# VH-VL binders against o60147, part 209

Target 1, 175 residues: o60147
Amino acid sequence: MLEKNKYLYIFRHIQTNQVLLSQGNVLKKTALFQLPYPLQKPVAPNGMRPAKLRKDHWVPLLKVEFPNESMFQSVFMQLLNYRKYRSVQPLTSDLLKLPIPVRRRKIMRQEVPNTIADLADILNKEKFPENSVRLQLSDKSDSEYADWPPSVQIDSEEIKLSRGFREKTTVDEAR

## First folded at step 9 (VH-VL)

Design ya7 (framework fv_tocilizumab)
Fold by OpenDDE, second read of step 10:
Structure ya7 (fold): chain C 175 residues (1-175), chain A 119 residues (1-119), chain B 107 residues (1-107)
Amino acid sequence: as target 1 above (175 residues)
Amino acid sequence: QVQLQESGPGLVRPSQTLSLTCTVSGYSISSDYYWSWVRQPPGRGLEWIGYIYHSGSTTYNPSLKSRVTMLRDTSKNQFSLRLSSVTAADTAVYYCARHEEWLSHFDYWGQGSLVTVSS
Amino acid sequence: DIQMTQSPSSLSASVGDRVTITCRASQSISSYLNWYQQKPGKAPKLLIYDASSLQSGVPSRFSGSGSGTDFTFTISSLQPEDIATYYCQQSWSTPYTFGQGTKVEIK
């Protein structure tokens, strides 16, 4: 039986590669607040923070099972902090040479590997018990973006859910 | 105003590849919209084929995924459809259309291009 | 895939009549439902989006309602120029799917 409170799902936008963190396999509208206000011309319609959540526009990137909710919450908050920290860092000279729309797209494309690397870094620092954290990826090759501590057990099977998020009491639906 | 126009051969032989191009005017495809192909067999309903974003990211109908390839050329403000291994069942009017990200209603359409699969 | 069931398949009404078309989704699609008008030899034209929002430039005699799985399209007063086939389309998830269409004719 799956327990929502100890599962972290990370979703990626299929077009922009932006990432959203979710407690459990249901992506809530409130998750959109993780995205910044559109201070500049957005890459996609309706800015970086849309009014509506489209189920099929977000696909699971990875799933993490923690021993308990407390550990989940700790890692969740740290991931948000890492993201915030990165967002306020000065841009490299190479990026500054690019038009703003191109620059933003390039930065967004790096959110996936950066988020994975952040997760690994956080878990390395947390020193959880060996094999106490279970990691499942939609693409196993994504695990190569970081070195994982002994606390992480990488699932041999990939996430089968390829589109959207799951209903709380439902199984995967054929599309 | 935004205009879409389909172009390509109207006749394709069985087992060959159907190829169409949509030329967009009055709006840059490098902006904030998705660009789709939809087809309609004669006297039948509408079937969504897939869409492409200016980044090159694509999403295809699973029923056609194995045979469909979409590309975009931002320099020409065009996007294209390739459908391989065609049969008579692929005879249809093919439309290109635009939709925004979140509501995904098709607000602008091309006039459509009839493609007939025949030997 | 989400199946869209449209009814009726065809109807005939008089000028000035109220016309109603229904569309049912196989699962909840919230308000992500659009309505199109297609005249012979022409591309579909967007009339209603997000279940009830009227597209710019579309006459006010056209309207839509509903949410979840059941939706309704209405022409308050049928005009001769409204002869066409009308389609619903769900935009909740890919693959986007259409109803089979409703052919509207004038008596």
Scores: ipSAE 0.000, ipTM 0.577, lowest interface PAE 11.8, mean pLDDT 87
Fold by ESMFold2-Fast, scan of step 9:
Structure ya7 (fold): chain C 175 residues (1-175), chain A 119 residues (1-119), chain B 107 residues (1-107)
Amino acid sequence: as target 1 above (175 residues)
Amino acid sequence: QVQLQESGPGLVRPSQTLSLTCTVSGYSISSDYYWSWVRQPPGRGLEWIGYIYHSGSTTYNPSLKSRVTMLRDTSKNQFSLRLSSVTAADTAVYYCARHEEWLSHFDYWGQGSLVTVSS
Amino acid sequence: DIQMTQSPSSLSASVGDRVTITCRASQSISSYLNWYQQKPGKAPKLLIYDASSLQSGVPSRFSGSGSGTDFTFTISSLQPEDIATYYCQQSWSTPYTFGQGTKVEIK
């Protein structure tokens, strides 16, 4: 019954601000399935998801530490459901006024605030033990997108973008 | 290449427990993915039974939840299905299958094992 | 639970014909819909995922379209090896549910 700490790694795209969730500190190709379809779908009947992941385009957004697998699974599954729910919402009138490329860019830029807000909402509803969940952010100001429950401890140390999500014991490469 | 293979008794008596094992080769069940059981009664459609996550966490179809248990054996790279209190309605071909978490499409399947529930 | 209804239950067509199968969900599932081919005595084989994405190694004559509640699967030019039962499956939420299947046979 002894469980080690579990991590949820969240990445963001350096230019578009799109978000990818990962259970490991390195992104897998399948993570690209999280990306929404283009606002306009090609006329061609048979589409394929992107086969190529450019790891140099993705940087850490935040890391969530859970004390056990059960808490991790509950939060992770709910985040997946929130992302699915957002994908089916109709576009607002304001967004529909914009040219497709501008509209797409605006939607993508909101993924960071939305993901952080969703995470906080889930953690507020779950009522986990005090200080049982630890957040470490690349930019601590991103924590301001939400109000956090007593179960959450925000690490004073930011994730260094030059290191990604590499652990302390991993030998660092010289840039 | 990833391969899945079901094994277990092909005949189970009513009221007993149906037990099947899925042996996975070419991929570690503890590394990633969700590992599912899906059944198909003769001449009927497909019914999802449940999955076990690579960590051991499980989710079961509510219609079967009170009778289903799924377990993993990481040393043998296997996961198993136990279905208790079986009746003739549980006669089916049982498949094991794999899917990832985002789109949940079943990309690899075992060949299926027919289990007949009869006295 | 999300109910999946396929139409037709069966069809007969000639080699080279365009075959269309429809799948309807009892609620909106966005693009979370997969299509499988099952030949007699065999396990299902994934053909299309995420409503319209062709699985690697699957012939281009197979295609999918749709979103929300209404989905279509098409074989642009039916071949003898395409004789099978085809199933749609929603992956929006557990329990995952399948359509009842469409049996495709050649005249």
Scores: ipSAE 0.418, ipTM 0.770, lowest interface PAE 3.0, mean pLDDT 85

Design ya70 (framework fv_tocilizumab)
Fold by ESMFold2-Fast, scan of step 9:
Structure ya70 (fold): chain C 175 residues (1-175), chain A 119 residues (1-119), chain B 107 residues (1-107)
Amino acid sequence: as target 1 above (175 residues)
Amino acid sequence: QVQLQESGPGLVRPSQTLSLTCTVSGYSISSGYYWSWVRQPPGRGLEWIGYIYHSGSTTYNPSLKSRVTMLRDTSKNQFSLRLSSVTAADTAVYYCARHEEWLPHFDYWGQGSLVTVSS
Amino acid sequence: DIQMTQSPSSLSASVGDRVTITCRASQSISSYLNWYQQKPGKAPKLLIYDASSLQSGVPSRFSGSGSGTDFTFTISSLQPEDIATYYCQQSWSTPYTFGQGTKVEIK
């Protein structure tokens, strides 16, 4: 109970670079409703999301450990609000010149840098204690998309794609 | 359910501005979709004029771009077309329609409004 | 602009016949092609989107196929209510463009 719900798990799609947010280390099918662009053509007309989650197509991007559940909930909700805000902004003239499929790919590629920048912006606005928020990335160079506040500690160990968000166990270490 | 309805003058004099409004019911125009105008001269085919994105951004057919303006009125749930400097070649039935972003297709259309350009 | 060319411009067929219409794009549009039905005095009605996807509520006798530049629309068994003009439309890039239309009549 004391340590429940203090982790934010962020996944990246291996082909499209789209991002999914999760409160658990395993994605649920409902997470797909976060996507502004479906991963595959809708089976039904207009706006129907893919029914099946292909777990092997999603890899860890970032894991965030918060001091407590209330701080986790605050940051998580703010991050969802930032993503919603981005989805309704006017498209630039440069983007409007592109064919819709090309424009969509270009927008999707920006989700990783945008999510990281949004997370950093939220954390810079909060008054968290020094080194109280721990970040673990699959690719440490992704941390360069933003300037991080003193509250953030970036873990020296990267998340290994082969293990996903699974914690090391005695069995995994023996293997 | 979603419905689109065109309104505006059916007769416009040469050199004047053609103005049409599309009233949308059953869906907020600011919540999604691209909202388009398509015209059809009598006995001829369909020509896309332009769209307004639910955020307000517009894209116009290059053949008409210098004469076209599209606006939205979110309080009335309407979007409009203004086509300046009209000639007899602009005589057509004007349709409003919407399309979504992932697989763009016009799923809902208005009934069409005939605009005749004549002195 | 992407040019869309339909063939034939008109056809006459009997009730129960298989009717085929083709549409050609001047450049590759992948699968971004839609088919519409238009009856006299009415707005176009979407039948097929994304080359082969049947719109909800549209009878299964209508189908589409193709990719790239060459597309086909088929009515497997023509019914009296199918008498109309059919248009293809590319949705790959703006300006969106339509074929010239194919008028389908009963002989």
Scores: ipSAE 0.012, ipTM 0.569, lowest interface PAE 8.4, mean pLDDT 84

Design ya71 (framework fv_tocilizumab)
Fold by ESMFold2-Fast, scan of step 9:
Structure ya71 (fold): chain C 175 residues (1-175), chain A 119 residues (1-119), chain B 107 residues (1-107)
Amino acid sequence: as target 1 above (175 residues)
Amino acid sequence: QVQLQESGPGLVRPSQTLSLTCTVSGYSISSGYYWSWVRQPPGRGLEWIGYIYHSGSTTYNPSLKSRVTMLRDTSKNQFSLRLSSVTAADTAVYYCARHEEWLTHFDYWGQGSLVTVSS
Amino acid sequence: DIQMTQSPSSLSASVGDRVTITCRASQSISSYLNWYQQKPGKAPKLLIYDASSLQSGVPSRFSGSGSGTDFTFTISSLQPEDIATYYCQQSWSTPYTFGQGTKVEIK
């Protein structure tokens, strides 16, 4: 099938500003494992890792359209790798001084700026053709977290999601 | 629901190419997941060989990279392993398995196919 | 490559015993660790993923814990059907690597 797997969706949590990456406009429950495990023993549901995916609590941050699946996969894998390596970096002295709830909130709030900066860094290094990547942002001011290469066309159009953020099923795959 | 099954010759001569196919039922290989090969020499542990992403892109274990090729056939819902220049050290049970994008845990495995490299 | 070391290599325990297996990574892998059960002549079966998450359909007597470099797998009350070799696997980076396995037998 033509036109598959060339869209990257990034979602943010409405209260914490934590970020989830998704291949396409469907958000799978397993995407929650992108979120950091709590530093402490398993915490109550209000911890850093949510117990369940509540799709109504996640809103689109941005959508990226790539010219082909190869470019999409390259960027997606690099974003995932950046996210993994950020999770094992030592906390700064400034963060360690903060009470745990304040520290946790501050770390979570930084995921939006960090993800946008990582995306721009990857796109700057890849040197794709001019205007070949379409970036749609829910809030255009978020584009200011980074400098974008000539390959990126920024669009202010609203990001459309499928009804209910449905998960793929075996029935859908049977065709 | 989802089932993986290996097939291919169980005996390969030294210096030849080992060829195995994994047939998937209950899920389209072009719709998601990573599709891997893992081997286990008799009485020893598990070794990951490589994966093919549902789009066709591949990543191989560096220890085997020069000898490994993986391909997919979306019309037959199959993916295959070719391992060239085999030696007795390549004698193993070969499993196909899948894993999802975020966590890389192997949730479904084939039954395994024993390949013996012998003259 | 990330090396995974399991301890012990084998153990014998009685039905009803608590059994603990450990797994150590040569570098930090956060929570990207899985546990598998393999019975003779069978393919491995996923029991635990992401260090502590129980796979659907797996009995609650199996559990996992740990983060960083040190991980544990526990069977809270050993049953006869639990006789198998258990493997840990890191999912942090390619090449994905497995521990050498721990053989669990009943005395």
Scores: ipSAE 0.040, ipTM 0.644, lowest interface PAE 6.1, mean pLDDT 82

Design ya72 (framework fv_tocilizumab)
Fold by ESMFold2-Fast, scan of step 9:
Formats: sequence, C-alpha cells, structure tokens
Structure ya72 (fold): chain C 175 residues (1-175), chain A 119 residues (1-119), chain B 107 residues (1-107)
Amino acid sequence: as target 1 above (175 residues)
Amino acid sequence: QVQLQESGPGLVRPSQTLSLTCTVSGYSISSGYYWSWVRQPPGRGLEWIGYIYHSGSTTYNPSLKSRVTMLRDTSKNQFSLRLSSVTAADTAVYYCARHEEWLYHFDYWGQGSLVTVSS
Amino acid sequence: DIQMTQSPSSLSASVGDRVTITCRASQSISSYLNWYQQKPGKAPKLLIYDASSLQSGVPSRFSGSGSGTDFTFTISSLQPEDIATYYCQQSWSTPYTFGQGTKVEIK
C-alpha cells in the first residue's frame, strides 16, 4: 500500500525523453494532459500529446520520498510551476534556427535533465533537514544532472516497478 | 460515469454559516483531481470559491478566504463547503465541480443547489 | 488576480450563422483558457479546454483559438440548441476567474 502524497514518481518516454509526473508508482491516462497540445500548426514547442497512454512506452526515471505531506506538496507544486513556466518560455535563437522536427527532438530530449535540475533547484531552496528526502533512480548516473543539497539521500537501490502496480493503473482507468 | 450532487439547506439566515455537501459517485475523491465549489448569483456570472485537492489540501479565493472552509469525508466520498457570516450577497446557486489536475478545466459539474440568504 | 474581459455581452444570430466570441486576459495565460456553455437552469458544460482542445462528445462546430492574452471561441454554424450563455475561464493561476458571459440568442 502506498502512502498518499508522500511519494513523487517521475517517468520518461523511452523514445522522446518527455517527462510525466505522478503521485503513484503507476501512470494514469490523465497524466498525458501534462504534455502540450499544439494550438496551431506546425506544433507546440514541446511536441504533441498522444491519444492514448501506452504503458510500455513509459519507464520510471526517479522516485522521491518525502518525510511528510507538507514537504511533498511544497516541492510538487513548485515543480509543476517550474514545468509550466518552462513550457511557455520563448525559444532561444539557437533553437529557432533549427528545422521544426530537429527542434522538437532537441527540446524533448532536454526534459529529463531539465526536470532533474528543476527538482534539485527546488530542494536546494527549501533547506530541509539533512537526509530527510530520499531519491531513488532507475539510472543513478541521471543524478549527475544536478548538484543535490544535504537534505537529499540518494538510494543505492534501483527503482523496481512490479506488474501488479501497472495492473492497478488499468483498474483505476476503467472507472 | 462520474456524477456530483449538491445537498444542504436552501435557506440560511443572515450571519449564520452556509453548509453544503457534494456527494461524488463513479470516482473516489481520494484518488485524484481537484474538487471545487463555484457559485452563481441569480442572473449573474460564475465565481470560483475554492478547491480541495484529493489529499485534503485546500486553496480558497482570496475574496472569500476568511469565511470559507472545505473538508472531505473519504469514507462517504463527499466534500463540503462552509461559508460563515453570510449576507444577502451570498444568495446564489452553488455548484460542486471536478477539475483536471494538469490543465485545471472543470470537466464534471453538479446540477447546482440554490441557497437563499433570508430571514 | 487575472481579469477576464469577454465580448460581446450578448448577440442575436440566425440558424446557420457563424458566431464569434472573444475573451481577453489582463496578463499572459499561455493556453490555459477554457470555454463553457450554460443553458438556462443548468450547470455549465465544458466545450473547449487548453484554448483549442474540443471536449469529448462536443460537436465539431465549436472551436477555440488564441494564446497569451487574446482568445476566440467560434460556432461555425449556429443551431437552435446552441442558445445559451458562454463563459471563458482562465486556469493559469488561482483564483480561477471567468469572463462575464456572452448570451447567444436566435433571431
């Protein structure tokens, strides 16, 4: 049983490197609303929202365990705001010079390092107690995208998501 | 299918507390989404009152914040609104509504409950 | 607070006409704008979210466009059942705010 509002799970797309946030260890199909939908052709800066959630296309990137709901909520809301504001920022001149398909691939590819950097920035600003936040990654080298504060303990254990957790998401989506 | 249904007294006396309950069926309020109250005075526009997140965390419209409390009862799959110190200006149809977690649009609404503030 | 200015306040059109309603935000809200239809005595119904996304089950004659501060809602061919008041709503930040509404009537 997962304790609600204590865990943040971050998933990445196996091909595009786009990132989805979740408060549970499985994704619900509504998580796709986090991805941009193009208002006008050609496409939104960060790509297009897929029609359906394909669970085989998303893998866990990292998991964050907070000591209490208040700390979780503070960090989660700030991370959502970082992602929201980042998604509407004007593109750099370097990106605007690239053909649209190349530009989209570059932007999507950066979502993993950007999300990790944003998370670390938020945690550095919050000044939580030493070793109070537990960070667990699927690929520990991804921790190198940021400098982590003393409040963060990086777990040596890799993230493991069982088949049962994926099936729970399916049940939730049926309702 | 998700359904929301408001319930509570249709008449509240001035200076008293307005209390309404929203009963949700077809989805657990503790499983996700934001759960809001929105009001509409007769013949006028819509005003957002506040929301309660599936965790119990609340955010209220600053114009009403000092008078508003929202609570959830996960065992009954309900969330409630308490608005204190009511006046005739609080006479309105009160809607409960669900809004999506990432884009914040209101996708399901209750049918509305008219609350009249009068002696 | 973000102020939403909606125009016109009311309009009358004939069946089959193209109807356009505009909404202006007091600051940039990117694409975080929704459109709702409200018929007399009924709750609002979501038609368009994220400025231009059509809600499931909503007829294709309804559309939305715009970004930043200026948004447009269009009914390409007005039908009798479209008589209603239409509201825009920003979801960029709390408090969520609505436009004043546009009452659409048939001549």
Scores: ipSAE 0.261, ipTM 0.737, lowest interface PAE 4.8, mean pLDDT 85

Design ya73 (framework fv_tocilizumab)
Fold by ESMFold2-Fast, scan of step 9:
Structure ya73 (fold): chain C 175 residues (1-175), chain A 119 residues (1-119), chain B 107 residues (1-107)
Amino acid sequence: as target 1 above (175 residues)
Amino acid sequence: QVQLQESGPGLVRPSQTLSLTCTVSGYSISSGYYWSWVRQPPGRGLEWIGYIYHSGSTTYNPSLKSRVTMLRDTSKNQFSLRLSSVTAADTAVYYCARHEEWLVHFDYWGQGSLVTVSS
Amino acid sequence: DIQMTQSPSSLSASVGDRVTITCRASQSISSYLNWYQQKPGKAPKLLIYDASSLQSGVPSRFSGSGSGTDFTFTISSLQPEDIATYYCQQSWSTPYTFGQGTKVEIK
């Protein structure tokens, strides 16, 4: 894809609010392996099932444009690390007290706030130059989940996806 | 094929602890699923006792919670039930079963082990 | 706890008949309801999950429907091997609870 190496796309599942990270504007089915539910060495104690990758079930949540590939790779790898860390944490006692369907819904719906908070935390830590990072949100109110550093310029412009986006999205079950 | 098999004493005296083990074959209990115990008194319906998640986290039926303990032994691919202070009311066939969290349904069951509580 | 009430408690029907069993939850459980078949001396066997989904390997004469609080289980054409007790089970929240069972016998 033309946008690889400088652009981070984050997608949201329309029903569950689960989140997928992509290095380009085409969502590949291998992205499903970002979700909890490792087939080997299950480490996620929450037991949440990964969403199936379908043509019409994922929409862009946000797009981040970095000034260079080095900054992109640093932030992308740190976000993946945050997601790995979250997947191995034990469930809180409050969550364990909830009925299973309510617990699943609550955990899934927190992925959007959590991912946005994680992104902001990484960007605050990195101390990039002022206005060097462009953040586009499908819903500007989602920017309120975090405090953003001076390096971030926030836009509410429509996120443009490549014409191949839907062609790459297929029905699949994560393992 | 996934198979579950209960084992343990078939006779327990009142006030003692009922102890049963479920041996799982064809699937690693540490790889997923919730592993449950369900009992059925003679001539009556089914009662869910509790589950242990593959991580070791447990949830018990509130009616039995003060008397129930569940543990897992991943090296033997087993999980167990301990029910303390038994009475004649605890006489039942005890089943182990598994379910997945997303759509909770018991897809595989052990054959059942009758435990009689009598002196 | 969520109470599950089945009706009828027992029924007798002829081979080839349509058999229906109902299950009512004391509160809304959406579609989180399963149906099991239990033959004498054997463990329960899953037939239907998520109110209407047929378990793999189960004959198509078995079906389920409903949502919220009211659910129905149907055997479209009763066969001799279908003699059993049938149980509904809610999977909305712990403790998971079962109906009292419906015994199906052939005339």
Scores: ipSAE 0.005, ipTM 0.491, lowest interface PAE 13.6, mean pLDDT 80

Design ya74 (framework fv_tocilizumab)
Fold by OpenDDE, second read of step 10:
Structure ya74 (fold): chain C 175 residues (1-175), chain A 119 residues (1-119), chain B 107 residues (1-107)
Amino acid sequence: as target 1 above (175 residues)
Amino acid sequence: QVQLQESGPGLVRPSQTLSLTCTVSGYSISSGYYWSWVRQPPGRGLEWIGYIYHSGSTTYNPSLKSRVTMLRDTSKNQFSLRLSSVTAADTAVYYCARHEEWLSYFDYWGQGSLVTVSS
Amino acid sequence: DIQMTQSPSSLSASVGDRVTITCRASQSISSYLNWYQQKPGKAPKLLIYDASSLQSGVPSRFSGSGSGTDFTFTISSLQPEDIATYYCQQSWSTPYTFGQGTKVEIK
């Protein structure tokens, strides 16, 4: 009855610029597993996974419509793998010279362009049919972070989602 | 400009199914937003019925959930409402509307379609 | 469900008057409140969203304020064309619910 979900949403944290991948426009709690666990000792920044998902802290970065769910799943998994790969790579000497908090901020600031570049790279390799993938960005300028293959049609309209998700919480944040 | 237009029978017999279609122009339903149905009994207030997303995902008002079915046809840029087992209480002007995904305001409305339930 | 209560149910004022309508939610809805204008035989028209944001094309005489449970809609200077029923609507959670409406008339 319902079509299989073929929509990828990539969200960014409104403060940290961390990135989460989502199947569909609803961010699930399990998405937090994409972030480094606070007590872990990875090469990549740790202590970056919040204890709870605050949906209202996340806004769409981009939306991708795939021809089918299979293509979506392939790209989704590859994106996760790219992130994992990056997380185990040694930090550059320049980053190592910085205090840990500054280093973390620097790395987090790179998550958005890195993720966009990853997506483009994956799509370039996949060689999907021409104009079969529809990409919509919250900021059109973000498309400049990568070269997109002919399979990608960039929407002229930006995502107009200016707020995060609503979730019933005991604490209201002033905006 | 974004425009919505309701279409369907204006008269439905009790226990039958109310069916309406909303045709959207000036904006592709696949581009985003939720697409809702809202009804208004004569001389009364507004009641939200539910919405459908271009993915096919739906959310209904619990008060009507058991009787409501919403579908969308992206190729026709349309979405529809079916309300089963209607009674006189379902007599209302039915509006289709676009509502924003995050703030959930209804910014564009159809003109409304009166559906009367009568034997 | 979240109940929205508007006050007053109806009012009559003179052209140029300041008109104030209040809406109270049965629980906190943060700023997720919208205001609509409905004229007879017409669909509702969005005037204010997110409690205080003016919809594009809407005259500046319309405004909204509030957060949490108490909200206010204001027409700074009532005009003849403002004769309508006004509704608040919470967009915090489904099911979305509307106030009962406030009928505004000119004396």
Scores: ipSAE 0.088, ipTM 0.721, lowest interface PAE 3.8, mean pLDDT 88
Fold by ESMFold2-Fast, scan of step 9:
Structure ya74 (fold): chain C 175 residues (1-175), chain A 119 residues (1-119), chain B 107 residues (1-107)
Amino acid sequence: as target 1 above (175 residues)
Amino acid sequence: QVQLQESGPGLVRPSQTLSLTCTVSGYSISSGYYWSWVRQPPGRGLEWIGYIYHSGSTTYNPSLKSRVTMLRDTSKNQFSLRLSSVTAADTAVYYCARHEEWLSYFDYWGQGSLVTVSS
Amino acid sequence: DIQMTQSPSSLSASVGDRVTITCRASQSISSYLNWYQQKPGKAPKLLIYDASSLQSGVPSRFSGSGSGTDFTFTISSLQPEDIATYYCQQSWSTPYTFGQGTKVEIK
């Protein structure tokens, strides 16, 4: 079994830049409930519903390894709360003047830098032991969205992207 | 099909510890979801007590936090509630329930176990 | 803590009537609201999640709507089997909190 309770997996949408958090290395359809905006046009005019999960549209952004389950759960819940808080913030007057699709595209585009900044903020606040948290990114330049505390070690090896929802490792291939 | 069932003593004396176990069938408690206890005093509404995450991490209602402990036994597929220093105000039907991770809705419930606190 | 207030506390209606229950949160909870049905002596049963999504196997006469602080739950045509107490629950943050319940009876 993967040690899901020590690892936080963060995915991004290839077109919209929207972010999904996951406690496993594969996205479950229910993860779409994290999204404040649908990825497709509403089918029912009177409502919005979660978009169908499309495996080809989500790629790994970041993998975080924690020294224990307690630290993982604390950071994960705080990050989820930051995302919920962002979803209910009043929109600026400038954004409200834009058509809904344009407005949503601008908001979605910011989810990657926002998520990385939120993660760094939480880790700076928590004051974990030096080099106790390991970050592995798909693109190391994304680490520049934040200043990282001494508790964080950024892995020199980037996540090896495969087609679909999972990185192709020897462990994954054995399953 | 997923099923939850509470078990434990139905009568507890004041100042003692209330102990209940929830046995889960049809799904492994270590595989996902949050596993909660919710109570309901006779004729009253529902109060969430706390959850244990499938990894073993716990979160408790602040109103009860100093008295509550939740544990899991993955070999028996069970999770338990201990509530210390009970008073008559703790008399309630105690439910165990599973809730989904993102929207936190409770999709499966035990049948409930009445615990009466009296001398 | 987020306080959930339901209205009314009880109601009596005739079979076939449209029944509406409201739920108000003390702060904005977006769509993180669920509705449950509880029949006497039984555990609560999930009817609606995420404010408006119908749980699988639940009759289509049940519906939910709303966002932010104000939510409604509707039974479009009350049936005798719908006699129960209904609860809303916020899932925005812990501690998760429930409304005080609305008892639905047939007159």
Scores: ipSAE 0.238, ipTM 0.724, lowest interface PAE 4.4, mean pLDDT 84

